# Designs tried in a protein design chat: VHH binders against E3 ubiquitin-protein ligase MYLIP-A (mylipa). Part 14

Target 1, 279 residues: E3 ubiquitin-protein ligase MYLIP-A (mylipa), of Danio rerio (Zebrafish) (Brachydanio rerio) (q6tem9r1to279)
Amino acid sequence: MLCHVTRPDAVVMEIEVDAKANGEDCLNKVCRKLGIIEVDYFGLQFSGSKGENLWLNLRNRISQQMDNLTPCRLRLRVKFFVEPHLILQEQTRHLFFMHVKEDLHRGHLRMCSEQAQELSALLAQAEFGDYNQNTAKYWYTELCGSEPNQTTINSIIAKHKALEGLSQASVEYQALQLVSSLEHYGVEWHWARDAEAQRLAIGVGPEGIAICRDDFSLVNRISYPIIQIATQSGKSVYLTVTKESSDSVVLLFKLISNRAASGLYRAITETHAFYRCDT

## First folded at step 4 (VHH)

Design L04 (framework vhh_7pa5_2)
Fold by ESMFold2-Fast, scan of step 4:
Structure L04 (fold): chain B 279 residues (1-279), chain A 127 residues (1-127)
Amino acid sequence: as target 1 above (279 residues)
Amino acid sequence: QVQLVESGGGMVQPGGSLRLSCAASGFTFSDYAMSWVRRAPGKGPEWVSTISGSGGSTSYADSVKGRFTISRDNAKNTLYLQMNSLKPEDTALYYCAREIQTYTFPSGTEYETFDYWGQGTQVTVSS
């Protein structure tokens, strides 16, 4: 069967796999074509019938997971984020950079004005090279939800000028170093409801789970060491967590579909497993 | 949605045999480990046996080891429990349970977690 796999840089790859192929077969073929050895950072995403953004289970047949296979539409995405110095291949760092650049457009990485200005300069250097008056203003608006004022633009110009002569690979590395220090670097967001049907944003990251209101204001942080058990049943995900003095409490998250709930559960368990084994 | 329908129970004399079946629908049967769980009158649920999604691994409660055999037919979406050398203490409602996805963190204690579905099938071992 024919799979159309969209890369983080928006390039679409055509990948032929056996009709009975599992997700791992497709991912390995994609990475092989890209010359990527460090496959473990990546996964394949697809869209559910209710608009869910779902990770393909790599151990199961593709045909058992997706509603439409003509063609099979998948997205190659970074599943597990690490600091740039741990990434061995320049191509892998480039795909991390493109993924982060895409996610910045969503406003899910919070940073102070100074960091936003520095990142804007790095993005401009990566895209256009050395500072040039004809191209500068267009890209300096990329990180702003509203138009930047002249003081902000002048600050970005000064930072961009300071990067003169640096290569795309060098500034992409610096950009990844900057974003890897941010609170929500590598955090994957899931929409859920609590036991009282209040809408929540659940962030799954390297250190644990962030529970936020729908405006992303923090309600609670749950580090992995205090989680005893994670369970998925139907549309629900349950976390049993320890409190002070070994008391436990069960947290309920209800999602839009069984697949969305499985997605949150897998995000929690696979992220914990990945970073627990990290050296 | 998810449906599990148990059958094959009945009354049998001590030392007899029964074969239970569970017809599954509403999910990809081969993706889930399946279990048999029983509830005797006046007692809490007792896990009996589990089989992996592929059928490649099985496990049994100490009380039934050597007497019961769990198996599955993924082509027919059916789970089985062959019960031999039945004893009066095997008298219970037997439930086919889809093992829900669970992950135990280092801070937690391992335990089995199941979805109970259907009405169960009654097994009575008596004279």
Scores: ipSAE 0.305, ipTM 0.705, lowest interface PAE 2.1, mean pLDDT 84

Design L05 (framework vhh_lunsekimig_d3)
Fold by ESMFold2-Fast, scan of step 4:
Structure L05 (fold): chain B 279 residues (1-279), chain A 126 residues (1-126)
Amino acid sequence: as target 1 above (279 residues)
Amino acid sequence: EVQLVESGGGVVQPGGSLRLSCAASGFTVSDNYLYWYRQAAGIERELIASIYSGGSTNYVDSVKGRFTISRDNSENTMYLQMNSLRAEDTGLYYCAREIRTYTFDEGSEYSYFDYWGQGTLVTVSS
């Protein structure tokens, strides 16, 4: 079957797989074409009928998870984020950087003004090279909420000039170092509702989950060690959390579809499993 | 109270057709992972077909192209349309609702069926 796999840089790859192929067969072919050995950091996403962003289950047949549409449309995405020094291949770091760059464009990462200015300079150096007065005014990324004022632009220019002579690979590494220090680095967000139908943003990360209002203001943070079990039933995901050895509290998250609930459940369980092995 | 009630079983000749129904109460069929299982004499219970909330379906190879799983949301009922029936299709047919559980202490995942119907008998004979 023919799959169109979109890379983090928006380039589309055509991948032919057997009609009975599992998700991992497709992922391995994609990574092989890209020269990626570190396959475990990556996954394939697809869109559900209600606009859900869903991870393909790599152990199951592709044809059992998606509508039988030709071509099969998938997106190569970083599934598990790690600090850049743990990544062995430059190509892998480059794909992490492109993923992070897309997330910044979509406003998914929050940072202070100083960090935003530093990151803007690193992004400019990575994409355009050394500072050039005649063209630089068109190159800076707006990361400070509104359009940057002249003081902010002058600060970014000074930081960009300080990066003179650094290679794309070097500044991409530094950008990942900066972004990896942010509180929500590697956090995957899911929309849900609580028992009273209030909209929540649920962030699934390496250390646990964050429960936020729809404006991303933090309500509660739950680390994996205090979670006993996760259960998915229909459109609902349940987490049983321990306060004391005999006490438990059940948290309910209701999602837009069974597939969305399955997606949150898998995000939680697979993220815990991935990072548990690294401790 | 959650219940699954099967109906539509009977005796048919080889090549015949039957439509099985699984009526649900206490939950909505469109919101759940639902399955048809078959239990034949001397054989372990086997998965025949599944349907997910988005409408995607899956079939075991032996029935693919002959059986069709569907839902009617207005009647809160799941169906199994069985065509070109064979003697080996004889058995008790059950519908089931799945629940998935993950334990953080072991990092282990398991599924269980929290509700099963009582079964409906399908006999394919001359």
Scores: ipSAE 0.449, ipTM 0.779, lowest interface PAE 0.8, mean pLDDT 84

Design L06 (framework vhh_brivekimig_d4)
Fold by ESMFold2-Fast, scan of step 4:
Structure L06 (fold): chain B 279 residues (1-279), chain A 127 residues (1-127)
Amino acid sequence: as target 1 above (279 residues)
Amino acid sequence: EVQLVESGGGVVQPGGSLRLSCAASGFTFSDYAMSWVRQAPGKGPEWVSSISGSGDSTLYADSVKGRFTISRDNSKNTLYLQMNSLRPEDTALYYCAKEVSTYTFPEGTEYHAFDYSSQGTLVTVSS
């Protein structure tokens, strides 16, 4: 069967796999074509029938996970984020950078104005090279996502000029260093509802789980050491956590579908396993 | 509401065959691994067989391996157990169970509990 795999840079790859192929067969072919040896950082995403963003289970047959195979539409995404110094291949860092660039466009990473200005300069240097005033009028407004005032633009220009002569690889590394210091670097977001049906954004990250309101403002942070068990049943995910009196409390998250709940459960378990064992 | 309804049990002679069915409702059947669990009179529950949500992976208890075949039809939300070469010791009430995925911290150990609350289906193997 033919899979259309969209890269982080929006280029679509055509990947032919056996009708009985599992997810890892497809991921390995994609990574081989891209020259990526560090496969473990990546995964394949697809859309569920209710619009869910789901990770393909790499151990299971593709045809048994997806509702639509004509064609099989997949997205290559970074599943596990690490600091750039831990990444061995330049191509791997480049794909991390492209993923981060897309997340910035969506407003998924929060940072102070100083960090935003530094990052905007790094993004411009990576994309366009050295500062050029004759063509700069579209660079910063496209990268910022919002319309900055002239003082902010002048600050970004000064920072961009300071990067003169740096290579794309060098500034992509610096951009990844900057974003890896942010609280939500490597955090995967899932929409859920609590026991009172209040809409929540659940962020699964290297250090634990962030429980946020629907505007991504933090309600509670649950570090992995205080989680005793995670359970998935139907549309529900349960976390049993330790309270200060050594008593346990159970947190309930209800998701839009059983697949979405399984997705949150696997995000929690696989993220904990990855960062416990691999980094 | 999760509902599991077993059928297909009956009285059969040693060496005979039976096919059990379990009709599932109230959840997305294909998202869950399913199992058959049996309970003989006066004994505790014994796990018999499991099948992954996709149907690609199956596991069997040593006591039934080579004689029983677990299968599923996700389009019909139905789980099956084909039982061949039945023995008197296979006499039990058979339950289908939805596996609940559980992960423990900090060990990272994953295990599955069986969620079954139905009446089961009785299989009696007697001459």
Scores: ipSAE 0.419, ipTM 0.760, lowest interface PAE 0.8, mean pLDDT 84

Design L07 (framework vhh_7qbe_3)
Fold by ESMFold2-Fast, scan of step 4:
Structure L07 (fold): chain B 279 residues (1-279), chain A 124 residues (1-124)
Amino acid sequence: as target 1 above (279 residues)
Amino acid sequence: QLQLVESGGGLVQAGGSLRLSCTASGFTYAMGWFRQGPGKEREFVASISGSGGSTYYADSVKGRFTISRDNAKNTLYLQMNSLKSEDTAVYYCAAEIQTYTFPSGKEYEYYDYWGKGTRVTVSS
């Protein structure tokens, strides 16, 4: 079957796999074509019939997970984010950078104006090289919004000039260092409802789970060490958590579909498994 | 291995009621009822958390069916009221198919721990 796999840079790859292929078969073929050996950081996403953004289960057949296979539409995305010094291949760091750049363009990363200015300079250096008055100014407005004042622009120019002579790989590394310091770096968001049917944004990250209101204001943070058990049943995900008094509490998250609930369950369990190793 | 045994099925007239039971050979966390009608795929009916504090129902059975459990007896129940011909199916009890324990990082599958089913026929 023919899979159309969209890269983080929006380029679409045509990948042919057996009709009975598992998700892992497709991901490995994609990574092989890209020269990526560090496959474990990546996954394939697809859209569910209710607009869900779902990760393909790599152990299971693609045809058992997706409603439309003509063509099979997938997105190559970074699934597990790490600090750039832990990434061995330049190609892997480049794909992390492209993913981050796409998230910035879509407004998915939040930062103060100072950090936005620094990142604007790094992105300009990566794309165009050394500062040039005629070229670099195009990028400055995108991250600072539609009305940066002249002081802000001058600050970005000074930062860009300070990067003179740095290679694309070097500034991509520095950009990843900057964004890895942000509160929500590597956090994947899931829409859910609690037992009272209140809408929640559930952030699954390297250190634990963030429970937020629908405006992303933090309600509670649950670190992995206090979670005892996670389970999924139907549209629901259950977490059994230890509180300060050593009492166990069961938290319920209800999602829009069985596949969305499975997605949150897998995000939690696979993220914990990935980051639990001694480093 | 965990064993699930369903009972309580039978023939009932439309508008009638039946109570299904499922007895587990050991401790279970979340549990649910699924059904498969003639020529149809298996579909979700209802689920209940390990504590019994949370329940969920398919839209087609909301207001008519009630799921409950008795943890002291390791037994799951489904009270079915206002039965319709569309409710005709083999009803299956299921325990959690995936459970993840955080200190060990182990994932347990109870996929093999489905009951053999109990048949419910609703006549008009």
Scores: ipSAE 0.216, ipTM 0.620, lowest interface PAE 2.3, mean pLDDT 82

Design L08 (framework vhh_lunsekimig_d3)
Fold by ESMFold2-Fast, scan of step 4:
Structure L08 (fold): chain B 279 residues (1-279), chain A 124 residues (1-124)
Amino acid sequence: as target 1 above (279 residues)
Amino acid sequence: EVQLVESGGGVVQPGGSLRLSCAASGFTVSDNYLYWYRQAAGIERELIASITSGGSTNYVDSVKGRFTISRDNSENTMYLQMNSLRAEDTGLYYCTAEIRTYTFDEGSEYSDYWGQGTLVTVSS
């Protein structure tokens, strides 16, 4: 069976696996081809029939999880984010950086103007090297909105000039340090509806979950220590949480499909399990 | 708390009919994968009927054409309509659903939810 595995940099890898291969067989072949031994940070995503972004269950056969296998289309992505100093391989750090860069282009990470300017300079240094007046001005617009004013551009240029001589690996590290300080670093987003059918964005991260309105404005934060139980049944995910009075409250999230609900449930439980082990 | 409660069993003559009910609490049956199992004395529990979230049904050959699985989302209940009952249909009937529960203090997952069962006896 031929799998087309898209890397975070949009390069497609052709990976051949047995017709009965499990997800982990494919992930291990991908990581081996990329020279990655820190496999545990990564996973494979695919698209469901309703446009869901789903994580492949690594213990189960690929053919039992995907609707289309001709070819099998997968995306290599970072599943569990850690601080950059905990990453041992430069190649692993590079893939974290490319994943973060993709998320920035998709609008998944929010930051203040000052942080956006600093990150724009770091991204430019990583991609193009030292500041060059003939080329740099064409790249900054993509990272700071459609038409940043000249004052903003001049600020980014000054920051880019200050990075003169730094290597790609060095500035990728600094970019990851900046991004790891952002509130939503390592947060995976899921669309759901509450009991009143109000649309919500549910963010699953290392410390807990964020419940946001559809514009990503925060409604509530729920840290893992106050969650007693998570239950998935059909299209629904239930969280039983502790209130200040030791009373429990049940939160209901309805998703577009059973696969989407399974995805949210697995994101919550697997993220808790990963970070509980002090990894 | 997740619970499944079966009812509707009883004693019936061969050729008779029974309708079993499975009332769910702590979760919703809408868009869930739901199953009926049967356990006869001295025999392991056997899957006899299933219904997917999309409404597709499947049956073991011995009950095809005689049994019908259905659900009522408004009542949060699943049913098994049993027609043309035979002595071989005697047994304890269980319902179950595709439910996963994770406990955060233990980091443990459970998916083995069963009710107490309802007894069906086909005799004389």
Scores: ipSAE 0.509, ipTM 0.791, lowest interface PAE 0.6, mean pLDDT 85

Design L09 (framework vhh_lunsekimig_d3)
Fold by ESMFold2-Fast, scan of step 4:
Parts: C-alpha cells; sequence; structure tokens
Structure L09 (fold): chain B 279 residues (1-279), chain A 124 residues (1-124)
C-alpha cells in the first residue's frame, strides 16, 4: 500500500507499507527516512469523511481507520510539544519549527506586537538568511493575518539586521524558545458543542484543557489535577472535574462524529499520559 | 453515573415474540454504538445485534430476519424485537454501549458497561 505522507514543511514523502500495516509501522518508516530517533513526539494525521482532523491510532491497522487508501494520504505532525532544550536532534527541532510556523499562519497563538515583530525577524533570518534589499519583499504579515504599517515593517527590518550571521539552526531554536513561552504552545484544538448546543473550541495542551467560545475567547481552564474522569460515548466526551472541596461537576462536549469524539478523548488521555511521566 | 438497565424478558413458547428494552442514563443512545449480547448456560457471551450512531444495523446469522435492533432517542432507550423465537434463543440478554473511561491521575482505562441482563426462556 502506497502512503503519501506530507511533512510539516509541505514536502510529500512516498512510503510503501504492507497492506496490513499498523500506523506505527508507517510512522517508524517515515522517521527512519528522516533520520529521526525521537519518534515519540510525532504522529500521523488524516482527514475523516466529515472533514475531521484525526490522529491515526498507531496500534491499529491503517486500512481499518481510513476511508480512502488510493492513495493513503497522511500528514506527519508534532503530537507532543516540549521545550526546545529537551529536543536532542536538530532535524527534530526543524520539524517542530515548521509545525509552529504553520500554526502561526492559522492564528492559534497569542502574542504581543513586540513578540510578533521579533518572531517575524527570526522567521525571515531562518528562511532568507542575512538581511538585504530582497528581504523587504518577504510578506511579514502572513504571521499576523493583517497588513503592517511602515513603522512595523521598519521595526522588523531592524530586528532582522540584528540577527546578522546567525545560522538557520540557531534562529529556529530562538523562535522555538519564544513560542514555547506563549500561552497556547503545544495546544491542539477541537470543535465541539456544549449541552446547550453552543459551539466551543476545546484546546488540549500539556498543562490541561482550555474551553473557549467559537472566537477563541476563554471560558474556562481545567488543569489535569482537577480532572477525575474522562469518558467517551459515541459523539460525546464527558469530563468529571473537582470544583471545590471535592465537589464534582460533569462537563459535556458533543462532537460532529464518533471519530471526532474519540479523537478528543484520545487527545486528552494520551496528552496526560505523555506528560504525567514528568510528575 | 453511566447506567444501562435491561427489561422485557420472560417465558414464551417457540414461535412467540418478546421485546427487550435497554434504558440508558448518563449518556445518549443516539450518539452511540450499541450492542445486544446473549449468554446461554455454559456458553460464552455472544454478540447478537448492533446499531451504529448513524443507525446502521448488523446481526449474527442465527437471528437475522427474526430480530430487530432499534433505538428511541426521545426515551433514551434501545430495543431488541425478537420474533419467531426458538429454544436456542434461551439465555440472559445484555445490552452494552461503546463507552471508554479514563481515570486521573492513574491513567487506568475501562471499556464497556454491562447491566445485570434480562432472562429470556423459550420453552414448550
Amino acid sequence: as target 1 above (279 residues)
Amino acid sequence: EVQLVESGGGVVQPGGSLRLSCAASGFTVSDNYLYWYRQAAGIERELIASITSGGSTNYVDSVKGRFTISRDNSENTMYLQMNSLRAEDTGLYYCTAEIRTYTFPSGTEYFDYWGQGTLVTVSS
């Protein structure tokens, strides 16, 4: 079976696996071709029939999880984000950087104007090297979703000039340090509805779960220590949380499909399992 | 609390009919993969019928054409309509749902919930 695996840098790899291969077989083959030993940070994503963005279950056969196998279309993505100093391989950091760069274009990270300008300069240095007149043609506003005024552009140019002589690896590291300090670094977003059918964005991250309105304005934060139980049943995910003095409250999230609900449940449980080893 | 309660079992003669009910609480039947299992004396528990969240049904060969699984979303209840009953259909009938539960901080995971069942006896 031929799999087209799209990397975070948009390069497509052709990976051949057995027709009965598990997701892990494919991921290991991808990582082997990329020289990545730190496989545990990565996963494979695919699209469901209702437009869901789903993580492939690595222990199960690929053919049992996907609607279309001609060809099998997968995306190599960072599943578990960590501080850049914990990453041992430059290639692994590069893929983290490319994933973060894509997330920035989607507007999923909050940052102030100063941080956005510094990050824009780091991204320009990583992509184009040292500042020159050709760098003025780079579209710095792709990060912010709006057109910058000339004062902002001049500020970014000054910051880019200050990075003269720094290598791609060095500025990618600095960019990851900057973004790892942001509130939503490593947060995976899921669309859901509450008990009243109001649309919510549910963010699953290393420290816990963020519940936001559909404009990403924060409703509540739930840290893992106050979660007692997570349950998935069909299209629904339930969280039993401690509110005060051992009182329990049950939160309901309804998703578009059974697979989407399984995806949110797995995001919560697998993220907790990955990061709990540190505690 | 998640709970499934079976009812509707009884004694019936061969060729008769029974309707089993499975009342759900703590989750919604419309969103779930639901199953009916049967356990006869000395025999391993067998999957008899299933219904997906989308309404697609499946049956074990021995009951196909005789049994019908359905749900009533307004009552949050699943049913098994059993027609043309045979002596071999005698057993304890269980409903279950595809429910996954994860406990914090231990990371212990549990699958599926089972009720006490409802007894069906087909005897002349």
Scores: ipSAE 0.460, ipTM 0.778, lowest interface PAE 0.7, mean pLDDT 84

Design L10 (framework vhh_7pa5_2)
Fold by ESMFold2-Fast, scan of step 4:
Structure L10 (fold): chain B 279 residues (1-279), chain A 125 residues (1-125)
Amino acid sequence: as target 1 above (279 residues)
Amino acid sequence: QVQLVESGGGMVQPGGSLRLSCAASGFTFSDNAMSWVRRAPGKGPEWVSTISGSGGSTSYADSVKGRFTISRDNAKNTLYLQMNSLKPEDTALYYCAKEIRTYTFPEGTEYFDYWGQGTQVTVSS
């Protein structure tokens, strides 16, 4: 069967796999064509009928997970984020950078004005090369607020000029170093509702789970060590967490579909498994 | 209270057929994927088949593929398993399961929750 796999840089690859192929067969073929040896950082996403953004289960047959296979539409995405110095290949870092760039545009990463200005200069150097006065005003965007004023633009220009002569690969590395220090680096977001039907954004990351309001303002943090049990049943995900002196509480998250709930459950369990160094 | 009640088991000769039923209550049946799981004497549980809440997607264990058919009637809150070409190796207690996945921290052990007493299927000449 023919799979159309969209890369983080929006380039579409055509991948032929056996009709009985597992998700991992497709991922390995994609990574081989891209020259990527570091397969473990990546996964394949697809869209559910209710607009869910879902990870393909790599151990199971593709045909048992997706509704439309003609063609099978998948997205290659970074599933597990690590610091850039741990990434061995330039191509892998490039795909991490493109994924992070998308997260910035979606407002999932927040930073102070100084970091935002530095990152804007790095993004401009990566996309357009050396500073050019004739086009520069169209390149700068303030990631954490409104459109940059002239004082902010002048600061970004000074930083961009300082990057003169640096390659795309070099500035992408520097951008990943900057972003890897941010609170929400590598966090995957899921929409849910609590027991009172209040809309929540649930962030699943290397250290635990962030529970936020729909504007991404933090309500609570749940680190993996205080989670006793995660359970998925139908559209619901339950977390049993330790509060105090052998007391436990159960948190309920209701999602839009069984697939969305399965997705949150897998995000939590697979992220925990990856970062506990379980090989 | 969630309740799953299996029925339709019995004794049958090799090559015969049986149809299992599971009556579900206490939850919105059509919103939930349902599974059949079996346990043979002295063996651990073996997943047999799963059907999505809408009935649009089904999956089967390789050992039963082509012989068993899972189906559901959401108006009757009932799950079915049509078993054809039965073999002695199909002898087991069959459980209707609401798909509940449980993961324990920090070990990362995963479990399924099985409900009901099950229904006994015995295939012998």
Scores: ipSAE 0.449, ipTM 0.789, lowest interface PAE 0.7, mean pLDDT 84

Design L11 (framework vhh_7sr4_2)
Fold by ESMFold2-Fast, scan of step 4:
Structure L11 (fold): chain B 279 residues (1-279), chain A 122 residues (1-122)
Amino acid sequence: as target 1 above (279 residues)
Amino acid sequence: EVKLVESGGGLVQPGGSLRLSCAASGSIFSINAMGWYRQTPGKQRDLVADITSGGSTKYGDSVKGRFTISRDNTKNTVYLQMNSLKPEDTAVYYCARETYTFPSGTEYFDYWGQGTQVTVSS
């Protein structure tokens, strides 16, 4: 079967796999074609019938997970985010950068004005090269939610000028260093409801889980060391967490579909398993 | 809310066959991995076979080629077809749903119910 795999840079690849192929077979073929050895950072996403963004289960057959296979539409995306110094291949860092750039565009990563100024300059250097008043454009409002005043614009221009002569690879590395320090770097968001049917945004990240209201205001942080057990049943995900010595509480998250619940459960368990040695 | 109930065990002669069933009550398991475990007298509990939500299967070396695991997601039931039974297959058989434990960073299967006894003897 023919799969159209969209890269983080929006280039579409045509990948042919066996009709019985598992998700892992497709991911390995994509990464091999891209010259990527560091496959473990990546996954394949698809769209569910209720508008869900779902990770393809790499152990299961593609044809058993997707509703439309003519063609099979997949997105190659970074699944596990790490600091740039841990990434060995420049092409892998480039794909991380493109994914992060998309998250910034969608408002998933916000920062203070000072960080927004620095990142705006780095993004401009990566896209346009050395400062030129006729071509320079800056992503400031997208990064911090505020329009720049003249002092801010002048500061961004000065920072961009200071990057003169740096390569795309160098500024992408610096941009990844900056964004890797942000609270929500590498956080994957899921919509859910609690036991009282209140809408929540659940952020799954390297250090734990963030429970937020629908405006992303923080309700609770749950670090992985205080979680004992996770299980999934139907549309529900259950976490057993420790508050005190022998005290435990069970948290319930109900999602829009069985696939969405499986997605949250797998996000939590696979993220913890990936980072367990460093947590 | 969720309970798994095993059935289909019994006494059978060597070379015989049995089919075990595990029925889920109170919930649907179409997206969960399911497995069969057995507790052999004097030994720890061993995984016999597992099946992913998509139908991919794995078997223990001692049962490969003789046992077949399958599932019916419309009935929330997982089955274990046991052929060419040997005295060494005598055990209490448990079905389980996948769960994740954070202290060990590993997945294991929860055990529900009392199991079903399989005895292979003349």
Scores: ipSAE 0.143, ipTM 0.566, lowest interface PAE 3.3, mean pLDDT 84

Design L12 (framework vhh_lunsekimig_d3)
Fold by ESMFold2-Fast, scan of step 4:
Structure L12 (fold): chain B 279 residues (1-279), chain A 122 residues (1-122)
Amino acid sequence: as target 1 above (279 residues)
Amino acid sequence: EVQLVESGGGVVQPGGSLRLSCAASGSIFSINALYWYRQAAGIERELIASITSGGSTNYVDSVKGRFTISRDNSENTMYLQMNSLRAEDTGLYYCAAQTYTFPEGTEYYDYWGQGTLVTVSS
């Protein structure tokens, strides 16, 4: 079976696997071709029939999870984010950096203006090298997703000039170090509705779950220690949590499909297991 | 392989009582948590009550004070005692064992019964 695996840097790899291969067989072959030993940080994503962004279950056969296998279209993505000093290989850090860069473009990361300016300078140095007066303004506009004012551009220029001579690997490390301090670093987002059918964004991260409105404004945080149990039935995910007042309450999240609900359930349980045990 | 078999469903008048049973059989070491779900006409299946192996219970607000969940670990049987039944309690009641517990970090099992019908009508 031929799999087209898209890397975080948008390069597509052609991976041949047995027709009965499970997800981990494919992931291991991808990582081997990339020279990545740190396989546990990565997963493979695919698209569901309703546009869901789903993680391939690595223990199960690929053919049992995907509707279209000609070719099998997968995306190599970072599944579990860690501090950059814990990452041993430059290639692993590079793929983390590319994933983070894509998340920044999609508006999934929020930071103060000073951090945004510093990150913009690091991204420019990583992608374009040393500061160049003739083109730098246009690079900064593209990297920020909107046109910054002249004062902001001048600040980014000063920061970019200060990075002169630094290698791509060095500035990617510094970018990951900055980004790892941000509130939503390593948070995976899922669209859901509550018991009253109000739209929610559910963020699954290392410390717990963030419940947000559809504009990502925070409604509540649920740390893993206050969760007693999690269950999934059909399109619904249920969390039994401990209240401040010693009572327990059941929270309901309804998703677009059974696969999406299973995906949220697995995100919650697998993320907790990873950061508790480091797999 | 675990099998869950519900019993005790039927027709009752408003204000009446009914007791549902869920018997578990099969080759598992223990059932960590058991759940009762309800599916009413026109509404998706909802979790109404849960009980852990340690005896901790939880209820959705609409059944608190009226329903009591209990289990007999030696017999691998769970019960739902339903009192002060209302027309809105009509539906298919499903027994389930589908759980992940956060202190342990372990997913145990995913099993469902066939459902038992409860009708509250005059």
Scores: ipSAE 0.053, ipTM 0.454, lowest interface PAE 5.6, mean pLDDT 82

